# VH-VL binders against o60147: the designs that were tried, part 38

Target 1, 175 residues: o60147
Amino acid sequence: MLEKNKYLYIFRHIQTNQVLLSQGNVLKKTALFQLPYPLQKPVAPNGMRPAKLRKDHWVPLLKVEFPNESMFQSVFMQLLNYRKYRSVQPLTSDLLKLPIPVRRRKIMRQEVPNTIADLADILNKEKFPENSVRLQLSDKSDSEYADWPPSVQIDSEEIKLSRGFREKTTVDEAR

## First folded at step 1 (VH-VL)

Design d53 (framework fv_tocilizumab)
Fold by ESMFold2-Fast, scan of step 1:
Structure d53 (fold): chain C 175 residues (1-175), chain A 118 residues (1-118), chain B 107 residues (1-107)
Amino acid sequence: as target 1 above (175 residues)
Amino acid sequence: QVQLQESGPGLVRPSQTLSLTCTVSGYSISDGYYWSWVRQPPGRGLEWIGYIYESGSTTYNPSLKSRVTMLRDTSKNQFSLRLSSVTAADTAVYYCARELRYGSFDYWGQGSLVTVSS
Amino acid sequence: DIQMTQSPSSLSASVGDRVTITCRASQDISDYLNWYQQKPGKAPKLLIYAASSLESGVPSRFSGSGSGTDFTFTISSLQPEDIATYYCQQYYSYPLTFGQGTKVEIK
């Protein structure tokens, strides 16, 4: 990356409730590698690489503004590690009792509360200054999935998305 | 709790088909994960062969794709590897492994040595 | 295919030494990298996933770092039971590919 980033965007899939992390307000198709259950079947030899990213299928869940690039990178990296850890753990015995389609839907639905809880846990472990981290949520009730530290200020402003001239084709469906 | 065990002939003649079975205990192969085969020629590194998904869908290493078939038997909780037209280059220890989402192998069988010789 | 290159191919160190192994990917794989330990005659064991996350039950002396194309695996204080070959493996795309391995032995 050429520019300093201090913003974390998190997006939610409108049908599955699966979550994607982004270092900007534009989703790159490579972000689909974050998903444990691909939206499309794997294609060999490209493996798990998705065929396309459809912008209308993803809506902003939350946006986090950090005081500087260093704090952003630390939190973003830790959040990715939390998500990967969850993806590799064995399924619980109660989930194993469910039919496979019901089980997958339940796991995918948990991704929003899990991601929010993970973010809060990371922010509680870091010693950031009071009111230094700005959190914007598309649905404020989602803040109830976690207890937030004093460093977090919840903002009521709507999350605005934009297209970069270099990144817009990655978000657009037209392939 | 989860255990994998390979079984099958340890000697295969050139041009024949290598056949191995992996028996899984402590977890149902239909309940998630990718179930993979990985091989290791004597004194060399690891090579991923392919996976079979819980649905029965398969993906194979392109270098072996024309010769590889993987099947599952959910009633026995087993999955198998068939590699056709073998040569001496296919001599290796063959491991079955559970592939977690994102391609990490958390459980492995003990390995089965298959020697290809005339 | 993504090629994984490890350095060194082998090393000898004393008990208590810090051991460092590097792994280089032929293209950007972000942090989609695992590290495995393989003892003679045994199957590989997952030690680290996602470049830096320690697998459950693995001693804290093992660690990983890096992103993009360059990765490092460290044993902070080498123990006799750590004699093994260590492999990196990318899971950014299929086919999954491994490094050639680094043999660690005690002098």
Scores: ipSAE 0.000, ipTM 0.479, lowest interface PAE 12.6, mean pLDDT 80

Design d6 (framework fv_tocilizumab)
Fold by OpenDDE, second read of step 2:
Structure d6 (fold): chain C 175 residues (1-175), chain A 121 residues (1-121), chain B 107 residues (1-107)
Amino acid sequence: as target 1 above (175 residues)
Amino acid sequence: QVQLQESGPGLVRPSQTLSLTCTVSGYSISSGYYWSWVRQPPGRGLEWIGYIYHSGSTTYNPSLKSRVTMLRDTSKNQFSLRLSSVTAADTAVYYCAREGEYSSSWYFDYWGQGSLVTVSS
Amino acid sequence: DIQMTQSPSSLSASVGDRVTITCRASQSISSYLNWYQQKPGKAPKLLIYAASSLQSGVPSRFSGSGSGTDFTFTISSLQPEDIATYYCQQSYSTPYTFGQGTKVEIK
């Protein structure tokens, strides 16, 4: 039980490149509340978030193994805070010149690199023991979005992309 | 007692590389902690440059990343800063410092005396 | 980057006065804030770490408080030797950033 809770999975939407954070290899519907912008084709009546989590639209972006659950929780919460902060930042003049849909798409396209950079920044601050954090990426080149601290060991094996799943990774819809 | 001391040339010409070394005494850099460089232009505030771990891993301020290189020599208990393509804007007192730790909160607990580096033709 | 804004930029007070300096972060930094004292021609000296922890050997007249975005540094009774510039610094994320400093003088 403790072993499952020390894993952070980050999923990306295959069309919008939006990201969701997950504790463990099961993506829950509640993760949709992390989305600051609506998906391109919202299913939900409010047009903000889909009513159901489309598991086939999300693929693993990266996996992080922490030494323990406490470290995981700390990093997880900080990641959410970084996202929240970013969402309330003033838009640049360049972005304001764009139509709202185009502007949103542009912002969403930055979620992956921003999230990766946030993770690295948080880990740099935490300064965990050397090689105590294991990072596995679906695309190893994504590691270039940030400078990683000594605590992070990047796995040479990439996560193979599969529709919503890696290994025992599951996407749960609202029951 | 932990002591840090900066050393290097006080004058560098534009476009050249600034090079400083920090010698640590009273503590082995290979024992842990992170080792940072901070600079302060005359009459101005403080700017963090980056830090290095004894393994050689580094993290730099993005504003300087393209020009900064930090190295360490565990055998000499030293770590160094190189800043390439300097301009007058790089004129500053350069400090080396150790990062102390308390409950995952980090701070600069030991500082060198600082070394003034002037960029001038 | 996280911006740190100090207030005031400078102040003048009498010996024995209570001095208060504030520091505001552009985003929440929890308690990852440090305060430094810098005298002319000297390196910064750590006074407070983790927002409110007093560094060993530092007089008890120095204190810090706050969490999140708003922080306060206090000298309960200003002494002549306290003439210096004081800086806050966040260690929540890299790059580490400092406030612009507060110059404290005695009338």
Scores: ipSAE 0.000, ipTM 0.575, lowest interface PAE 14.1, mean pLDDT 87
Fold by ESMFold2-Fast, scan of step 1:
Structure d6 (fold): chain C 175 residues (1-175), chain A 121 residues (1-121), chain B 107 residues (1-107)
Amino acid sequence: as target 1 above (175 residues)
Amino acid sequence: QVQLQESGPGLVRPSQTLSLTCTVSGYSISSGYYWSWVRQPPGRGLEWIGYIYHSGSTTYNPSLKSRVTMLRDTSKNQFSLRLSSVTAADTAVYYCAREGEYSSSWYFDYWGQGSLVTVSS
Amino acid sequence: DIQMTQSPSSLSASVGDRVTITCRASQSISSYLNWYQQKPGKAPKLLIYAASSLQSGVPSRFSGSGSGTDFTFTISSLQPEDIATYYCQQSYSTPYTFGQGTKVEIK
């Protein structure tokens, strides 16, 4: 479909606003391990069941086109690292006062602004050539969550929804 | 910064009850997370004993379930371990630990320094 | 119970060497695997969670990989302060179980 290793797709969960990163326009079930809050509760005490991937519940948030595979790989790995760091950061006192379900919902709703801010921070640290990185969003207003460097060109055309981005396939891990 | 510290008797006689307390600072135990006990016999590996959820519900290792009780004291920000009918096989360093909830997996992100409990007459 | 088997039980390597430790689960645990470092007389310290995620504040020379039943932990360039015993741990189901440990020493 798309040229591999040049495009980064970021997807948003329609109910929770949790975010997934992908090395292409197709989500794989292994991407669910990026989530700090599983979509399914663990079965305790006898075991834990992995979350199922419902592709129809994920919509594209943004698409990033890099001029080459090396730049893509660097940014992708740094973005994964930022997500790991965020999962272990101390919570603010305001969040700690909230009941767990309310706290989780509030944290999950921040995934979109946080991911956009992280992407912009990475691109600001990297000294890429002017207009070398093309950013295309599903909702242009989401670009306002960050200040973008001169290397980024924000596409005036929003991502058009396609059936491929809302696949009907549901896959569970083996029992 | 979250800190955990074990306290309790370092010597327990066979057939008696081992009692340890974990004091948590920097985070309220009633606000979140799973709070666990893990032990390590001298020169051996790690064995998970059980956890208490921030709500007070508990899960214990089946190998120890008949002898283990975990309780929390939210006013003191502590959780405790009681292990009954101890034998020399229960001699170990006992750690309290927090099980993190902000990953797609559960993991022990903070540990106490450990308390050696010797079971001897 | 899920049994965790580590290999090797001990190893000696030189500063700057690439060190690899493996962990095998008796059944599939997906990516619910953690790695801990324990220095003599100290509590274990979390290094890697969810098989491949580096804990905040942990040096980038530590990494993890694998899924299902076979997992690998790597130190890309061994440092003197890395002398320790390393443990894998599954969090897929209770009771949580640990590998028997791998003792890493400098030659």
Scores: ipSAE 0.000, ipTM 0.443, lowest interface PAE 19.4, mean pLDDT 79

Design d7 (framework fv_tocilizumab)
Fold by ESMFold2-Fast, scan of step 1:
Structure d7 (fold): chain C 175 residues (1-175), chain A 119 residues (1-119), chain B 107 residues (1-107)
Amino acid sequence: as target 1 above (175 residues)
Amino acid sequence: QVQLQESGPGLVRPSQTLSLTCTVSGYSISSGYYWSWVRQPPGRGLEWIGYIYHSGSTTYNPSLKSRVTMLRDTSKNQFSLRLSSVTAADTAVYYCARDYEFWSGYDYWGQGSLVTVSS
Amino acid sequence: DIQMTQSPSSLSASVGDRVTITCRASQSISSYLNWYQQKPGKAPKLLIYAASSLQSGVPSRFSGSGSGTDFTFTISSLQPEDIATYYCQQSYSTPYTFGQGTKVEIK
């Protein structure tokens, strides 16, 4: 058809501050494979429990509306690339001297600032038309993590999710 | 066209230091990418040794970290591997390789240099 | 360290056959998995990166799939020049680790 997907949603995990990228306002189990640090611990000596998606543990961080699908795809793929790049960087000596659990918590806390900074960097490099990209933030103060280009119009309004996010549901109940 | 070429002694005595250099052409090693060493003992699989980034930052395989040093020479467009206190277990073909910065994957490799550790 | 286990260790197939190799990680590596081809006496060649992305210049008969801990590499129609050892490699965290390799031969 004429209209294609032009929206990017980013969600934040309420306990770990890890982020997920989505091409829609619904999170699917497959999005969990974006996470560098699993949300579940191994249960059996000979195996691991499957990852569970608990929709009540994820809240919208931001929503971006692009003027067309081509711009959306370009930015979305670049964000995935930035995320991949960060995951293969050597850890700083300051981080390496910390106990592993403390180190992981510090890294996870930076995912929100890093994701917002990456988004702004990509939008600055792409040189989109003035006021052509609409950025909605759940918390307007998160806009302070970056300098935004003239192409971005920022507002802080309710990010509407599918009705499924209002339900107390657990996805992937068992193997 | 990007090319990587290993060079260095093919024979090293036990307890001495193995030293190899990778010469890169067609791309400046200070402009990006991770530059790595990977080895392969005869008839066996691949073992990652470590990498050096354009900033000079290094990361080494923990099993080898106490013996490994990687350096870069940006004026010659080279990076090198030094492995100290070698034993017969270090006999292998040593490859230098370029790791793609954003998509991670070794897209260019040297031809490999066989280093035999023997008295 | 993340252990990578390949199966089978070797296989024999006929020209034109569909060949499948699997790779299993000891923990979730998301999609940070690469596949390499190595011919005797040669350096490895990157075929697939990010679990399913075909490297530029690589024939379309090669493909990859999977995420998390279970990954599959497929040659849809085996050609004589495909005779080689194939390795998976995780790039999720250092130290990067390789599978033990799968030797592909013609019957």
Scores: ipSAE 0.000, ipTM 0.463, lowest interface PAE 17.0, mean pLDDT 80

Design d8 (framework fv_tocilizumab)
Fold by ESMFold2-Fast, scan of step 1:
Structure d8 (fold): chain C 175 residues (1-175), chain A 119 residues (1-119), chain B 107 residues (1-107)
Amino acid sequence: as target 1 above (175 residues)
Amino acid sequence: QVQLQESGPGLVRPSQTLSLTCTVSGYSISSGYYWSWVRQPPGRGLEWIGYIYHSGSTTYNPSLKSRVTMLRDTSKNQFSLRLSSVTAADTAVYYCARVDYGDYEFDYWGQGSLVTVSS
Amino acid sequence: DIQMTQSPSSLSASVGDRVTITCRASQSISSYLNWYQQKPGKAPKLLIYAASSLQSGVPSRFSGSGSGTDFTFTISSLQPEDIATYYCQQSYSTPYTFGQGTKVEIK
C-alpha cells in the first residue's frame, strides 16, 4: 500500500519563477491561491477558484520524500506559513522606489531562493533522524540557496521531467 | 490515530448563542489542515458551516456568516463554533471535521453532537 | 452557490448488484467532487475524493468517475453493510455544498 502525502512536490513557473507547493505530483487549480501575485485577475471575495491553471507553465523545482505523513504535513504547513509571513511583511524602501512591474518581477524571482531557504530552515529546526529526508532537484545548483541539516540526503539524480512531475504518457496499447 | 470529538450543551434557547468545542487527538491543529464544522438537521442533508485554517484564519458559509465565529485553542488542541441568535431551524447534529488541502475533502469526522433549539 | 443534484433520491438493489448514483453540478467543478457514506446515527465517512481517488482503507468495490458537471459513483457488488445514504460534495468553491443524498436499501 502506498502511503498518502509522503512526498512534497514543488513547482516553479517557467516565466515568473513563482513557486507552488503540492501534496500530489499533479497541480490542482486551488494551488494558485498560494500566489501572492496572481497570474490573472484577483479571485472574487467569496473565495471562488482562480482563473485557468496552465499546467504546461509549471515545471518541477524539487521533490521531497519524508519517512511518514506526519513529518510531511508538518513541513508542508510550515512552508505555507512562511510564504504567508513573507507576503505580509512591509516592502523595503528600495523595492518601493521601483516601478510596480519591476518590483513585482523582483519579488516573484525571489520565490525559488526563498522557498528553498525556508525549507532548509524548517528542516534545521525539526530534529528529524539523520538521512531521513530525501531531496531531489531539477537543478542541483538550487541546493546552494541554503545550508542543509544532517537529516537531509540530496539525490545525485536530477529530475529530468519535462511537464510537471509526470512525463507525458504515450497512449497505452492495453487501453 | 486522528480523532475528533464534539462537546457542548445539547439544548440552547431561541435567541441565545450555540457553543460547541471540538477536541482533536492524534494530530496538532496548529500543524496543518482546515478544521471545519458541518451540520445536519434531523432527517435531512449536510450543510457546511465554515472552517478555520491552522493559523487561525476563518472562512464561513455566507448563509451563516453574520452569526458564526470559529476560534482555536492550540494549548488544548481544540477549535470551537459559536452560532448566535439561534432559532428552531438551527436544530441539527453538529459535526466537526478535518479538511485536506488540494482536494478539500473531509477525511476525519467527529461522532456528531445533537443540539436542540427549544425553550 | 454551486448546487449539487443527486439521482436517484433512493434505490433498492439486491446483494451483488452493481449500484450507480449520479451527481450533477450547476456549473463546472473540474474534478473537485467527493463522495461520502453515512449510516444511520453515524458521521459521514469519506469514500472517494477528487472524483475518482479511493480513500485508503475503503473497499475497492467503491469507485467514482466524471469531470466538469456530471459525476458517477459506483458500487460494483453491493454488500449488506453498504446500506447507507451517499452524498456527493463539491470542493471547487466555498461555500462547499452537498447533494441531497441517495438512500441505498437492499431488497
Scores: ipSAE 0.000, ipTM 0.462, lowest interface PAE 17.1, mean pLDDT 82

Design d9 (framework fv_tocilizumab)
Fold by ESMFold2-Fast, scan of step 1:
Structure d9 (fold): chain C 175 residues (1-175), chain A 119 residues (1-119), chain B 107 residues (1-107)
Amino acid sequence: as target 1 above (175 residues)
Amino acid sequence: QVQLQESGPGLVRPSQTLSLTCTVSGYSISSGYYWSWVRQPPGRGLEWIGYIYHSGSTTYNPSLKSRVTMLRDTSKNQFSLRLSSVTAADTAVYYCARDWEDYYGMDVWGQGSLVTVSS
Amino acid sequence: DIQMTQSPSSLSASVGDRVTITCRASQSISSYLNWYQQKPGKAPKLLIYAASSLQSGVPSRFSGSGSGTDFTFTISSLQPEDIATYYCQQSYSTPYTFGQGTKVEIK
């Protein structure tokens, strides 16, 4: 049984590597507002937000289980703030040397390493109890993007699902 | 509204260092954007000198060959330009400008400061 | 460095005329081209960004088009206050480079 606001479901785009955060195991179209959108003053102008949510384009990246709703809310809001800050920053000089399509691809690709690093940074700053935060990854090598505090327990089982987060999909995982 | 204003000596002697400051109001230079310097010799076109990122990282026009240094002073909300070993060819109106992620051009400019290089 | 070439270097037109200025990049810059207006003794003013997007507060008679290497700036009906020098600028890569400018005068 799912308990409201204790789980953070993190998705990645299958082609672009962009990341979306969700409080539920199914993405809502409003999650797209986490991504930078087309040119419009006075709002952040980078055009990397898809026009509409296509469920088949987003796959599980990471599931985070918190001991309670308060800890979940704190970490979730901090992650959203990190993402907002990154999305409105000017590009570095190294990125500005690249052609536009290559720049956009590199920026989008970095969302997975950046989100993993941001999560670890937040958890390292917070003093949560030992083994109180559980991480389950689709690819365990993604955990290598950061150093994790003692509060984090990484699940030995990877998420093998190709179609979102589903609590009762053991048949899909076996195949 | 965001405003930029240049200040510094209007007369510099050959071989000396040209030093200008841009004071920014209405926006914190540490919060975002690239902060640029552009110059214009009398009767001629515009030349981009370089920019400083809100973190302090800089990129300079290679044509100015290491003569350029840009610094930021976040406590005063200012960024500055130093151009060493000046010659008469450096006589120009110097503008500071806010450089919105290079996608969107320089949307806010100072009024410009004329710097004359002469003995 | 990316070279930006404007044409013509100067033009004279009557009030109400359609004015066209072109800008050519030495390599493809996609749509990362800006247009500025500069009146005598004043700082440049951004009119068009991303080749075709009108800057907030700029009159609709100004427009831009093009992509890749060839770009056009148009004033659909020239007004007396439009007397200025116009510059294109590529924002595709550093160093940022400007065209040489087009001086627009009223006959």
Scores: ipSAE 0.000, ipTM 0.470, lowest interface PAE 14.6, mean pLDDT 81

Design e1 (framework fv_tiragolumab)
Fold by ESMFold2-Fast, scan of step 1:
Structure e1 (fold): chain C 175 residues (1-175), chain A 121 residues (1-121), chain B 113 residues (1-113)
Amino acid sequence: as target 1 above (175 residues)
Amino acid sequence: EVQLQQSGPGLVKPSQTLSLTCAISGDSVSSNSAAWNWIRQSPSRGLEWLGKTYYRSKWYNDYAVSVKGRITINPDTSKNQFSLQLNSVTPEDTAVFYCARDYEDLAFDIWGQGTLVTVSS
Amino acid sequence: DIVMTQSPDSLAVSLGERATINCKSSQSVLYSSNNKNYLAWYQQKPGQPPNLLIYWASTRESGVPDRFSGSGSGTDFTLTISSLQAEDVAVYYCQQYYSTPLTFGPGTKVEIK
């Protein structure tokens, strides 16, 4: 009845390639709890330590529009569960050979392809009507990380954010 | 509107500590988007950055190598101000001292009025 | 340390004429991650603190007249005053904020002929 949240936004950190999931086009401080690794300091070339959440450091990776809030919630919760599952998997022997900083960088760089693959897997499991799910990607080549079901229509349209998205926010909470 | 107002003595004897304060209005000294700087200006050195203090979950300080070991820049959140202490001053430290705000890495958008400090016996 | 140099040391320009000031950094102040030059220009009049004119090499600060413009990238930068007014008599400083210690140029004095 209420069609408040039928959009899933996924954001990518411009330097680390870590991803954040949002139930709308605004990043909230609680989204930082999704990150397995803290953001590195300093980010600026002058060595100044950044605020914990800077919205200008996160760019849209993709936007998904669902037919209704129920379908959105189901997919969103499944995606969060996939991310939790990945965080508890044992590391490969190849990764274990690497020094911790190099290992973490390599794992973080895989978050974009992994998140896209997870989203596609969830959508392939669900049987939504043909062309009922709209997927917008900032870089259309990222669609190549997965095979998409007939329910998904991939658009080349620019992802438009809310008026308040670029507003900087600072979070002083330790996580 | 953000303003910085400086206070402190204009005369300091050699070997003593130079102390200045910069009072902030219109912004918080603990703002996560700001850094609070001290700069001095003299005929011999021109404009010289001395250091900064800033809050990002905890307080940080950065100091210029030319004064490192003699300088302390301290915030005071209760009074919404920050201070400069420069130890063991010599006549070569004679300068006009400015406090300035660096907001979101956009350079120094707000400056204090300046304080001439003379180091003389 | 990044060393900043300016040329000329002083410049005399007639009212309404173009003034051009050059600034050079000893190493690049272009940050590849955001493609921004960490270079600012300040105007200082006698008895006053420096006033920010331009940041990111070419972005004019709010309230600054459009006759002031900044250009350049990497190590070579220029401040241009397209039509000098009487109130523009001042010393102009460039500053890098790419790396600590933050450093300023020695200044260029602009006077009317």
Scores: ipSAE 0.006, ipTM 0.482, lowest interface PAE 9.8, mean pLDDT 81

